# Designs tried in a protein design chat: miniprotein binders against q96jn8r1131to1294. Part 36

Target 1, 164 residues: q96jn8r1131to1294
Amino acid sequence: TLEFLENHGKNILLSNGNRTATRVASYNQGIVVINQPLVPQLLVQVRIDFLNRQWTSSLVLGVITCAPERLNFPASACALKRAAWLLRGRGVFHNGLKICEKFGPNLDTCPEGTILGLRLDSSGGLHLHVNGVDQGVAVPDVPQPCHALVDLYGQCEQVTIVNP

## First folded at step 15 (miniprotein)

Design yk3
Fold by OpenDDE base, look of step 16:
Structure yk3 (fold): chain B 164 residues (1-164), chain A 82 residues (1-82)
Amino acid sequence: as target 1 above (164 residues)
Amino acid sequence: SPEEIIEEIRKLIDEAIYLAMKGDKTKAVELLQKALDLVNKLGDTEFQKAIDDALKAIDKGDPWYAELILDWALELAEEKSE
C-alpha cells in the first residue's frame, strides 16, 4: 500500500492511513515522501486537495535517491542539493540547478482536484502525468531506487495519494 | 565576526522570503537590501550577485526561485567563513 513515510516535514500532519498529508502552518516545512520506491510501470499519483491562496507558488514534485527514512528534511525542497530531481512550475531542477525551463503544465496554477503522477519508464525516464495524461519525460535517466517526493509548498496545503 | 554577520543575513533572508510568499514584494526587497549591506561587509561578490538575482526573481513574482538562489549563497558563504 502506498502511503507517506512518518519521516516528514515539521508542519505536516498525516491522516487517512498516512495517505493524506496536510501542512498546518506557514508556507513551508511540508516535504513528504512516499514509502515505496518507484519501479518501472508503476504510476504513483497524488491529488491536490486544498489550496490556500494567501501564499504564492505551489507544490513541488520530484524524486530522491537517498534513504528517505533517515533524511533530515530542509524547510523547502529547494534546499535539496544532492540526489534530488524536482518539478516546480514549468521547470525541472537537479540538485539545485535548473536543467529545463519549460516542461508540461505550470504546477503553480494547477487547481484543486488536479491529479499529478510520476512514473518511471523502462529506460529510467521519469514521466509526469496530469489528470491521467502523460506529459512526457521530465528527467531522462533517474537512478534507482528512487522515491517520489511532494513538497507541500506555498498554496498547496493538502494532498492525498490516489490509485490509478 | 563573519559567522555572526552570516547569521544575521540568514535571518533577513528568511523574513524576506516569508514576506515575498505573502505577496509583499516591497518589504521583501527592503529586507534583502539590508542583507546586501551586510554582504558588502563580507566582501563576497558572489553572494552580492546572488542577492541581485534573488531580487530580480522576487520582482518577477518567483519567491521560490529567490529562495533557491539565496540558499546556495548562504551555503557558500558559510563554507568560506570556516
Scores: ipSAE 0.892, ipTM 0.946, lowest interface PAE 0.5, mean pLDDT 96
Fold by OpenDDE base, last read:
Structure yk3 (fold): chain B 164 residues (1-164), chain A 82 residues (1-82)
Amino acid sequence: as target 1 above (164 residues)
Amino acid sequence: SPEEIIEEIRKLIDEAIYLAMKGDKTKAVELLQKALDLVNKLGDTEFQKAIDDALKAIDKGDPWYAELILDWALELAEEKSE
């Protein structure tokens, strides 16, 4: 079953069989990684449960190709400068560099209840799904194995893994 | 020492980003200006540019991007001081 790994950001509290992640302090230290690697056609989805509007920005989605169990997580996903592809706002980042200015809907403005998904296609393309709708390829070629990452950042205080 | 200055810059940046994330752009800018003064003592023109870019990002309401920029700058500055 899909769960968040026990190795996570300092401000994260896991619950619901490790399927729910809650950031319980500040705006950062909220990175979580899903246990099963993204294999082709596996859709991994999380639902935004709670937003705290005292903060700016929102969650970051992405994938990492390093071993997540041994990763020393930084306070923010923006500091992941190796083996990382990130989606935030409408931008796409690779190893700390912006590689796309505008892609899909703005993740910073997604309301509570929004379901966000990541899926690899057979060619290694990383797809973003929003409320069950495939938004297209965000990253054309992602190395495998890779793991889905969620940074509960800014407004985003809780997410839950949901089945498609 | 350069290492001590960098540590002070880091503290200012951390607080600035925190305040920017809270929506207090004015105070965030003030702290980054203090950081810029310290950067000038290092004579690091790349770091100076990073501060300027981060200030622009905060002004545009994007503290996450400011954080990214400044994280790169700190990393590079630390490498230069070694």
Scores: ipSAE 0.895, ipTM 0.948, lowest interface PAE 0.5, mean pLDDT 96
Fold by ESMFold2, last read:
Structure yk3 (fold): chain B 164 residues (1-164), chain A 82 residues (1-82)
Amino acid sequence: as target 1 above (164 residues)
Amino acid sequence: SPEEIIEEIRKLIDEAIYLAMKGDKTKAVELLQKALDLVNKLGDTEFQKAIDDALKAIDKGDPWYAELILDWALELAEEKSE
């Protein structure tokens, strides 16, 4: 079953059989990783459960290609400078460098209830889904194995893994 | 002393990003200007540019990107002082 890994950001509390992650302090220390690597035919989806509009900026989505079980996560996903591809706002970032200015919708504007998905296509391309709608290829050739990552950053205080 | 200056810059940056995340752009800018004064004492022109770019990102309401810029700048400044 898809669950968030026990290794996560310091401000995260896992619940609901490790399918729900809540950031319980501050605006950061909220990185979580899905326990199974992405494979073709696996769609990882999370629902935005709670947004706190007192903060600025919102969640980050992405993948990491290093083994996540014992990784020492930084306070914020922006500091992931190895083995990481991130979707944030409308930007795509690789190892802390912006590689695309405009992909998909602005993730900072997604309201509570939005379902965000990540999957690999048969060519190793990383796709973003928003409320079931494929936004296309964000990253054309992600090394495998990779794991889906969510940073409950800023406004985003809770997400839940949901079935496709 | 350079190491002490870099640590003081880091503390100012951390507080500035926190305030920007809370929506207090004015106070965040004030703290980054103080950080820039200290960066000027280091003579680090790359870090100076990074502070200016982070200020622009905060002004646009993008503290995440400001944090990204400044995290790079801190890493580079620490490498230069080693």
Scores: ipSAE 0.848, ipTM 0.927, lowest interface PAE 0.6, mean pLDDT 93
Fold by OpenDDE base, fold request of step 17:
Formats: structure tokens, C-alpha cells, sequence
Structure yk3 (fold): chain B 164 residues (1-164), chain A 82 residues (1-82)
């Protein structure tokens, strides 16, 4: 069963059998990690449940290759400068450096109800899915094992893991 | 001391990003300008450049990227002060 790990950002409250994450304070401290590592052809998806428009920006989606159970989460995913690939807005970042300026749709403008997915292909390419549509390879070669990460940042205050 | 100055810069940056995230670009910029003044006291040209880049990011409505830039800058400044 796909769930969020109990090791999470300080402002996160888990519910619904740890399948729902809610940021209950401020705009940050909202990082969560999915328990099962990504494996080829497995589509992991989260749904944006609630957006709070008082804040700017939105969720960050990505993967980490370090042990998630022992990770000391920073206040924001932008501070993850090791073993991290992040998708935010239309950009792709690796260890705190921008590696792509324009990729896929703008994650900052995804409305409530949007389903975002991550999938590894047989070549180790990380694909982004938006509402079931493959947006292409965001990261061409991701080390395995890796875990999907969601930073409930800015507007994004609640997400739920959903089945494909 | 440099350590004390860096801590004050950190506080200004934290508040600036918070305000930028709430959509108050003007106040965020003001605070980063204060931070820039302190950076100038350190004589850290790399940090100065980072502040300038962060200001541009905030102006473009991207406080997350500003936060990223400033996080790098603070980390490097702390290393230099050790």
C-alpha cells in the first residue's frame, strides 16, 4: 500500500491511513515522502486536494535517492542539495541547480483536482504525468532506488495519494 | 562580528521570503535591500550577486527561486566565516 512516511515536515498532519497529507501552518515545512520506492512502470500519483490562494507558488514534486526514514527535512525542498531531483513551476532542478528551464505544464498553476504522477521508464527516465497524460522525461537517468517526494509548499495545503 | 552579521542577514531573508510568499513584493524588496547593506559590510561580492538575483526573482513573482538562491548564499557565507 502506498502511504506517506511518518517522517515528514513539521507542519504536516497525516490522515486517511497516511494517504492524505495536510499542511496545517504557514507556507512551508511541508515535505512528505512516499513509502514505496519507485520501480520501473509503476505510476505513483497524488491529487491536489486544496489550494490556499493567500500564498504564492505551489507544490514541488520530485525524487530523492537517500534514505527517507532518516532524512532531516529542511523547511523547503529548495534546500535539498543532495540526492534530489525537483520539479517546480516549469523548471527541473538537481541538487539545488536548475537543469531545465521549460518542462511540461506549470505546476504552480495546476488547479485543485489535478492528479500528478511520477513514473520511471525502463531506461531510468523519470516521467511526469498530469491527469494521466505523460508529459515526457523530466530527468533522463535517475539512480535507483529512489522515493517520490512532495513538498506541500505555498498554495498547496493538501494532497492525497490516488490509484492509477 | 561576521557571524552576528550573517545571523541578522538570515533573519531579514526569512522575513523577506515570508512576505514575498504572501504577495508583498514591496516589503520583501525593502528587507532584502537591508540585507544587501549588511552583505556589503562583509565585502562578499558573491553574496551581493545572490541578493541581486533574488531581488530579480521576487520581482518576477518567483519567491521559491529567490529562496533557493539565498539559501545557497547563506550557506557559502557561513563557510567563509568559519
Amino acid sequence: as target 1 above (164 residues)
Amino acid sequence: SPEEIIEEIRKLIDEAIYLAMKGDKTKAVELLQKALDLVNKLGDTEFQKAIDDALKAIDKGDPWYAELILDWALELAEEKSE
Scores: ipSAE 0.893, ipTM 0.948, lowest interface PAE 0.5, mean pLDDT 96
Fold by OpenDDE base, fold request of step 17:
Structure yk3 (fold): chain B 164 residues (1-164), chain A 82 residues (1-82)
Amino acid sequence: as target 1 above (164 residues)
Amino acid sequence: SPEEIIEEIRKLIDEAIYLAMKGDKTKAVELLQKALDLVNKLGDTEFQKAIDDALKAIDKGDPWYAELILDWALELAEEKSE
């Protein structure tokens, strides 16, 4: 069963059998990691449950290749400068450096109810899915094992893992 | 000391990003300008450039990117002070 790990950002409250993450304070300290590593053909999806419009920006999606159980999470995913690939807005980042400026839809403008997914293909390419539609390869040749990461940042205050 | 200055810069940056995330660009810019004054005391040209880039990001409505830039700058400044 896909769940969020108990090791998470300081402002996160887990519920619903650890399938729902809620950021209960401020705009940050909201990083969560999904327990099972991504393997080829496994589609991991989260639904945006609630947006708080008092903040700007929104969630960050990505993967990490370090051990998530022992990771000391920074306040924001932007500080993940090792073994991290991030999707935010329309940009793709690797270890704190922008590697792509325009990819897929703008994650900052996804409304509540949007289902976002991550999947590795047989070649190690990381795909973004939006409402069940494959947006293509965001990051080619991602090292394995890797874990899906969600940063409940800015407007995004709650997400839930959903099954395909 | 440089370490004390860097700590003060960090506090200003944290508050600036918070305010930018709340949509208060004006106050965020004011705080980053104060941070820039402290950076000038360090004589750190790279950090100065980072502040300028962050200010541009704030102006464009992208505080996350500003935060990224400034996080790099703080990390590098701390390394230089060691």
Scores: ipSAE 0.895, ipTM 0.948, lowest interface PAE 0.5, mean pLDDT 96
Fold by ESMFold2, fold request of step 17:
Structure yk3 (fold): chain B 164 residues (1-164), chain A 82 residues (1-82)
Amino acid sequence: as target 1 above (164 residues)
Amino acid sequence: SPEEIIEEIRKLIDEAIYLAMKGDKTKAVELLQKALDLVNKLGDTEFQKAIDDALKAIDKGDPWYAELILDWALELAEEKSE
């Protein structure tokens, strides 16, 4: 079963059999990683459960290609300078550099209840799904193995892994 | 020392991003202007540009991007002072 790793950001509390992550302080220290690597045919989905509109900006979604079990996570995903591809707002970032200004919808506008998905296609392309709708290839050739990552940043205070 | 100045700049940046994240742009800008004054004393032109770019990002309501810019700038400044 898909779960968030016990190795996570310092402000995260895991619950619901490690399928729910809650940021319990501040706006950052909220990185979580899915325990199984992405493989073709695996759609990893999380639901946005709670947004606190007191904060500015919202979650970051992406993948890391280094082993996540003992990694020391930075306070915010923007500081991931190696082995990371991130979707934030409408942008795509690789190792802290913006590589695409406009891909898919603006993640900062996703309301509570939105289901966000990540999967690899047969060529290693990373696809974003929003409420079941494939947004296309965000990153054309992601090295494997890779793990899905969520940064519960800013407004985003809780997400839950859901099955397709 | 340069290390003490960089550490003070980091503290100002951390607090500025926190305030921008709470929606207090005015206070965030004030703290980044103080950080810029210290960066000017270091004579670090790349860091000066990064502060200016981060101020623009905060003004546009994008503190995540400001944080990204400034995290790079701090990393580069610390590498130079090694």
Scores: ipSAE 0.869, ipTM 0.935, lowest interface PAE 0.5, mean pLDDT 94
Fold by OpenDDE base, look of step 15:
Structure yk3 (fold): chain B 164 residues (1-164), chain A 82 residues (1-82)
Amino acid sequence: as target 1 above (164 residues)
Amino acid sequence: SPEEIIEEIRKLIDEAIYLAMKGDKTKAVELLQKALDLVNKLGDTEFQKAIDDALKAIDKGDPWYAELILDWALELAEEKSE
């Protein structure tokens, strides 16, 4: 079963069998990683449960190829400078460098209830799904194994893993 | 010492990003300007450019990107001071 690892950001509280992550303080320290690695045809989805408009910006999605159980999480995903591909706003980042300016919808403006998904295709392409709609390949060739990552950043203070 | 100056810069950056995330661009910019003054004392032109780029990011309403830029800059500055 899909759930968040217990190794997570300092401001995260897990609940509902570790399927719900809530950031309980500040705007950061909210990184979580899904336990099962992404494999082709596996769609991993999270729902934005609550937005706190006290803050600007919103969640970051991505994948990491390092061992998540031993990862010392930084306060923000932006500090991940190795083995990381990130989607934020409409941009795609690899190891702290922007590799795509405009991709898919703006993640900073997704409302509560939005379901965001990640899926690898047979060629190693990482796809973003929004409310069940495939937005295309965000990253063309992702090393495997890799794990889906969610940074509950800024406005995004709660997400839940949901099944397709 | 350079290490002490870098620590002061880090504190200013942390607070600036916090305020930017709360929507207080004015105060965030003010703090980053103070950080820039300290960077100038280090004579670190790369760090100076990073501060300028971060200021532009905050002005555009993108504190996350500012944070990214400044995180790189701090890391590089710390390496130079070792």
Scores: ipSAE 0.893, ipTM 0.946, lowest interface PAE 0.5, mean pLDDT 96

Design yk3
Fold by OpenDDE base, fold request of step 17:
Structure yk3 (fold): chain B 164 residues (1-164), chain A 82 residues (1-82)
Amino acid sequence: as target 1 above (164 residues)
Amino acid sequence: SPEEIIEEIRKLIDEAIYLAMKGDKTKAVELLQKALDLVNKLGDTEFQKAIDDALKAIDKGDPWYAELILDWALELAEEKSE
């Protein structure tokens, strides 16, 4: 069963059997990690439940290759400068450096109800899915094992893990 | 001391990013300008460039990227002070 780990950002409250994450304060301290590592052909999806329009920006998606249970989470995913690949806006970042300027749709403008997915293909490529549509390879070769990460940042106030 | 100055810069940056995330670009810029004044006391040209780049990011409505830039700058500045 896919769940968020209880090791999470300070402003996160888990509910719904740890399948729902809610940021209950400020705009940050909202990082969560999904318990099961990504394996080829497994599609992991989250739904944007609520957006708080008083903030700018929105969620960050990504993967980490370090042990998530012992990770000391920073206030924002932007501070993850090791073992991290992040999708934010239309950009792709690796260990704090931008490696792609424009990829897929702008994550900052996804409305409530949008379902975002991550999937590894047989070649180790990380795919982004938006509402069930494969947007292509965001990262061509991701080390395994890796775990999906969501930073409930800015407008993104609540997400829920959903089944494909 | 350099460590004390860096901590003050950190406070200004934190507040600036908060305000930028609220959509108050004007006040965020003002605070980053104050941070720049402190950076000048350190004589850290790399940090100065980071502030300038962050200001551009704020102007473009991208406080997350500004935060990323400034986080790198703070990390580097702390390493230099050790």
Scores: ipSAE 0.895, ipTM 0.948, lowest interface PAE 0.5, mean pLDDT 96
Fold by ESMFold2, fold request of step 17:
Structure yk3 (fold): chain B 164 residues (1-164), chain A 82 residues (1-82)
Amino acid sequence: as target 1 above (164 residues)
Amino acid sequence: SPEEIIEEIRKLIDEAIYLAMKGDKTKAVELLQKALDLVNKLGDTEFQKAIDDALKAIDKGDPWYAELILDWALELAEEKSE
């Protein structure tokens, strides 16, 4: 039973058995983390349920390699300067440093209904899935254990964990 | 003090990013230019460049990246003051 952790950004309200996260204020304070660490056989998927096009920029997707229960989440994922690998727009970021300019589609253009997935391969490579299609290796060797992270940033106001 | 100036810069940056996120580039730029005036009082050349780079990111419609740049700059400025 994949769920969002109770430890999350302060503008998040969890519902639907902690499988749905909604940002209920502002554009930020929307970090959520999946409760189970990623393992090679696990595909974590979230559906974009609601976008508010009055904001600029959209969700951030990624992983953290530290234990998430005791983290003090920053207002925005861009401030994660330790133990973090992020996908935003077409960029890949490690601890606040852009390490790849163009990977996969531009996440800012994903409409409502898009299903985004994260999976580790057997070598610890992090794969992005978009609507069931593997986009390849975003990060070649992520330390384990790690947890999937979503920042409901900007336009993205609601996501739901869905089965693969 | 430098700490009081950095705190005022932080408030201007936070408001500027909020306005850029709402699509008000003009007002966001105005606030970042006020922040630049304060950064000039600190004599912090790296922070001056960060403001310029953040203004370019906002102009391109990328306030998330502007926030990333400015978060680094604030962190470095606070470490220098300690």
Scores: ipSAE 0.848, ipTM 0.923, lowest interface PAE 0.6, mean pLDDT 93
Fold by ESMFold2, look of step 15:
Structure yk3 (fold): chain B 164 residues (1-164), chain A 82 residues (1-82)
Amino acid sequence: as target 1 above (164 residues)
Amino acid sequence: SPEEIIEEIRKLIDEAIYLAMKGDKTKAVELLQKALDLVNKLGDTEFQKAIDDALKAIDKGDPWYAELILDWALELAEEKSE
């Protein structure tokens, strides 16, 4: 069963059997990681449960390839400079550098109830799903093992893992 | 010292990003302009450009990208002063 790891950002409270993450303060310190690495047949999905429109910008999705259980996360995913690939807005970032300017929909505009998914294909390509629709390959060759992460940043205050 | 100046710049940047995240662009810009004055004392032209680029990102409503730019700049400035 898929859960968020207990090692997470300082402003996160886990609930619902560690399947729900809530950011309980500020706009940052909200990184969470899924407890199992991605494998080609695994679709990791989270639902956006709550957005606070008083903040600007929204969640970041991505993967990391280093072991997450005891990693010291930065305050914001933008500071991940090693072994990280991130999807934010319409951009794709690798280790803090933008590598694609327009991929998929603008994640900052996804409303509450949106289900966002990450999976690897058989070639190691990282796919984004939005409400069940495959958006294509965001990153063509992600090393394995890798772990899905969400940064509950800005507007995004709660997400829940769905389809366990 | 350069380390004390960089720490003050970091505090100004942190507060500026927080304010931009709350939608207070005017105050965020004011704080980043104060940070730029301190960066000028360091003579760090890459950091000067980073603050200008971050100000543009804030103006476009993208404080996440401003934070990304400035995190790089702080990291590089800290490496130079070590």
Scores: ipSAE 0.857, ipTM 0.926, lowest interface PAE 0.6, mean pLDDT 93
Fold by ESMFold2, last read:
Structure yk3 (fold): chain B 164 residues (1-164), chain A 82 residues (1-82)
Amino acid sequence: as target 1 above (164 residues)
Amino acid sequence: SPEEIIEEIRKLIDEAIYLAMKGDKTKAVELLQKALDLVNKLGDTEFQKAIDDALKAIDKGDPWYAELILDWALELAEEKSE
């Protein structure tokens, strides 16, 4: 079953059989990773459970292509300068460089209850889903193996893995 | 030493981003201006530009992007130091 890895950001508390991640302090140190690599036909979905509007900015989604089990996570996903592809706001970032200004909806505006999904297509293209709707290819050829990553950043204080 | 100055700049940047994340743009700007004074001691024109760009990002309400810009600048400054 899909779970968040035990290796995660310092401000994360895992619960609900490691299917729920809560950031319990500050605005950062909230990186979590899904325990299984993405493969074609696997849709990884998380629901935004709790947003704290006292903070600015919200969650980051993405993938990492290095082994996540013993990785030392930075305080914020923006510091991932190797083996990382991120979706933040409307932007797409590769290793800390913006490669697309406008893809899909603005993730910073997603309310509580939004279900966000990541999957690979057969060509290695990374797709974003929002509330069950495929937003298209964010990144055309992600190296495999890769793992889905969520940074519970800013407003985003809790997410839960949900089934498609 | 350059390493001591870079560490002080890092602390100011971390605090500034925290304040910007809480919506306190005024205090965040004050701390980045202090960081800029220290960057001037390094003579690092790329870092000076990064501070200016981060200030613009904070003004636009985008502290995540400000953090990205400044994290790059810190990494490059650390690599330049002997």
Scores: ipSAE 0.855, ipTM 0.927, lowest interface PAE 0.6, mean pLDDT 93
Fold by ESMFold2, look of step 16:
Structure yk3 (fold): chain B 164 residues (1-164), chain A 82 residues (1-82)
Amino acid sequence: as target 1 above (164 residues)
Amino acid sequence: SPEEIIEEIRKLIDEAIYLAMKGDKTKAVELLQKALDLVNKLGDTEFQKAIDDALKAIDKGDPWYAELILDWALELAEEKSE
């Protein structure tokens, strides 16, 4: 069963059998991690349940290769400087450095109800899916094992893990 | 000391990012300008550039990227003072 790990950002409340994450304060401290590593047969999907347009900027998606159960997460995913690959807006970031200016749609424009997916292909390429549509390879060779990560940042206040 | 100045800069940056996240660009810019005054006391040219770049990101409505830039700048400034 796919769930968010109980080790998460301090502003997160887990519910719905740990399949729903809600940021209950401020704009940050909202990092959550999926409990199973990505493998080629696994598509991890989350639905954007609630956006608060009071804030600017929105969620970050990505992967980490550190064991996530005991990590001390920073307040914001932008501070992940090791073993992290992030998708934010249209940018792709590796360890805090932008490696691609434009990949896929601008995630900040995704409305409530959007289903975002991450999967690893057999070559270690990280794919983004948007509403079931593969956006291609964001990162060509991610080391395994890696875990999917969501930062409920800014506008994004709630996401739920959904079945593919 | 440089460490005390860096700590004050961090507090200003944290508040500025919060204000930018709430859409108050004017107040965010005011606080980053105060942070720049303190950075000038350090004589840290790279940090000065980072604040300029963060201001551009805020102007474009991208406080997440501003936070990323400034987090690097704080890390570098702490390493220089060690």
Scores: ipSAE 0.851, ipTM 0.926, lowest interface PAE 0.6, mean pLDDT 93
Fold by ESMFold2, fold request of step 17:
Structure yk3 (fold): chain B 164 residues (1-164), chain A 82 residues (1-82)
Amino acid sequence: as target 1 above (164 residues)
Amino acid sequence: SPEEIIEEIRKLIDEAIYLAMKGDKTKAVELLQKALDLVNKLGDTEFQKAIDDALKAIDKGDPWYAELILDWALELAEEKSE
């Protein structure tokens, strides 16, 4: 089954059989990674459970191609300068560089209850799903294997892995 | 030394991003202006531009992007001093 890895940001507490991640302090140190690599048949979905509007900015989604079990995560996903593709706001970033200004909806506006999904297509394209609706290809050719990543940043304090 | 100045700049940046994340743009800008004064003493024009760009990002309400810009600038400044 899909679970968040035990190797995660320092401010994360895992619960619900490691399917729920909660950021319990500050605005950062909230990176979590899904235990199984993405494959074309796998849709990884998380639900936004709790937003704290005391903070500015919200979650980051993405993928990493480094082996995640022993990786030393930075405080914030923006510092991932190798083997990383991130979706944040409406932007797409590769290794800390913005490669697309406008893709999909603004993730910072997603309310509690929103279900966000990541999957690879048969060509290695990375797709974003929002509440079950495919938003298209964010990144056309992601190297495999890769793992889905969520940074519980800013307003986003809790997410749960949900089944498709 | 340049290394001591860079460490002070890092502390100012970290606090500025924290304040911007809490919505205190005014105090965040004040701390980044202090960081810019120290960057000016280094004579690092790339870092100066990064501070200016981060201030624009904070003004637009985008502290995540400000953090991205400044993380790059700190990394490059530390590489130059080593």
Scores: ipSAE 0.855, ipTM 0.929, lowest interface PAE 0.6, mean pLDDT 93
Fold by OpenDDE base, last read:
Structure yk3 (fold): chain B 164 residues (1-164), chain A 82 residues (1-82)
Amino acid sequence: as target 1 above (164 residues)
Amino acid sequence: SPEEIIEEIRKLIDEAIYLAMKGDKTKAVELLQKALDLVNKLGDTEFQKAIDDALKAIDKGDPWYAELILDWALELAEEKSE
């Protein structure tokens, strides 16, 4: 079963069998990692449960290739400069460098209820899914094993892992 | 010391990003200007450029990107101070 790991950002409270993550303070310290590594054809999805409009920006999605159980989480995913691919807004980042300016819908403007998914294809391409629609390859040739990461950042205060 | 200055810069950046995230661009810019003054004491032109870029990002309403830029800058500055 897909769950968030107990190793998470300092402002995260897990609930619902560790399938729901809630950031209970500030705008950051909200990184969570899903327990099972991404393998081809495994679709991992999270639903945006609550947005807090007092903040700007929103969640960051991505994958990491380091061991998540030992990861010392920074306050924000933007500080992940090693073994990390991130999707935020319409940008794609690799190890702290922007590698794509415009990809898919703007994650910062996704409303509550939006279901966001990550999936590796057979060639190692990382796909973004939005409400069940494949947006295409965000990152080609992602190393494996890798784990899906969600940074509950800014407006995004709660997400829940949902089944496809 | 350079290390102490960098720590002060870090504090200013943290506050600036916090305020920017709440939508207070004006105060965020003020704090980053203070940070820039300290950066000038370090003579770190790369850090100066980073602050300028971060200011632009905040102006455009993208504090996350500003945070990214400034995180890089802090890391590099710390390396230079060692």
Scores: ipSAE 0.895, ipTM 0.948, lowest interface PAE 0.5, mean pLDDT 96

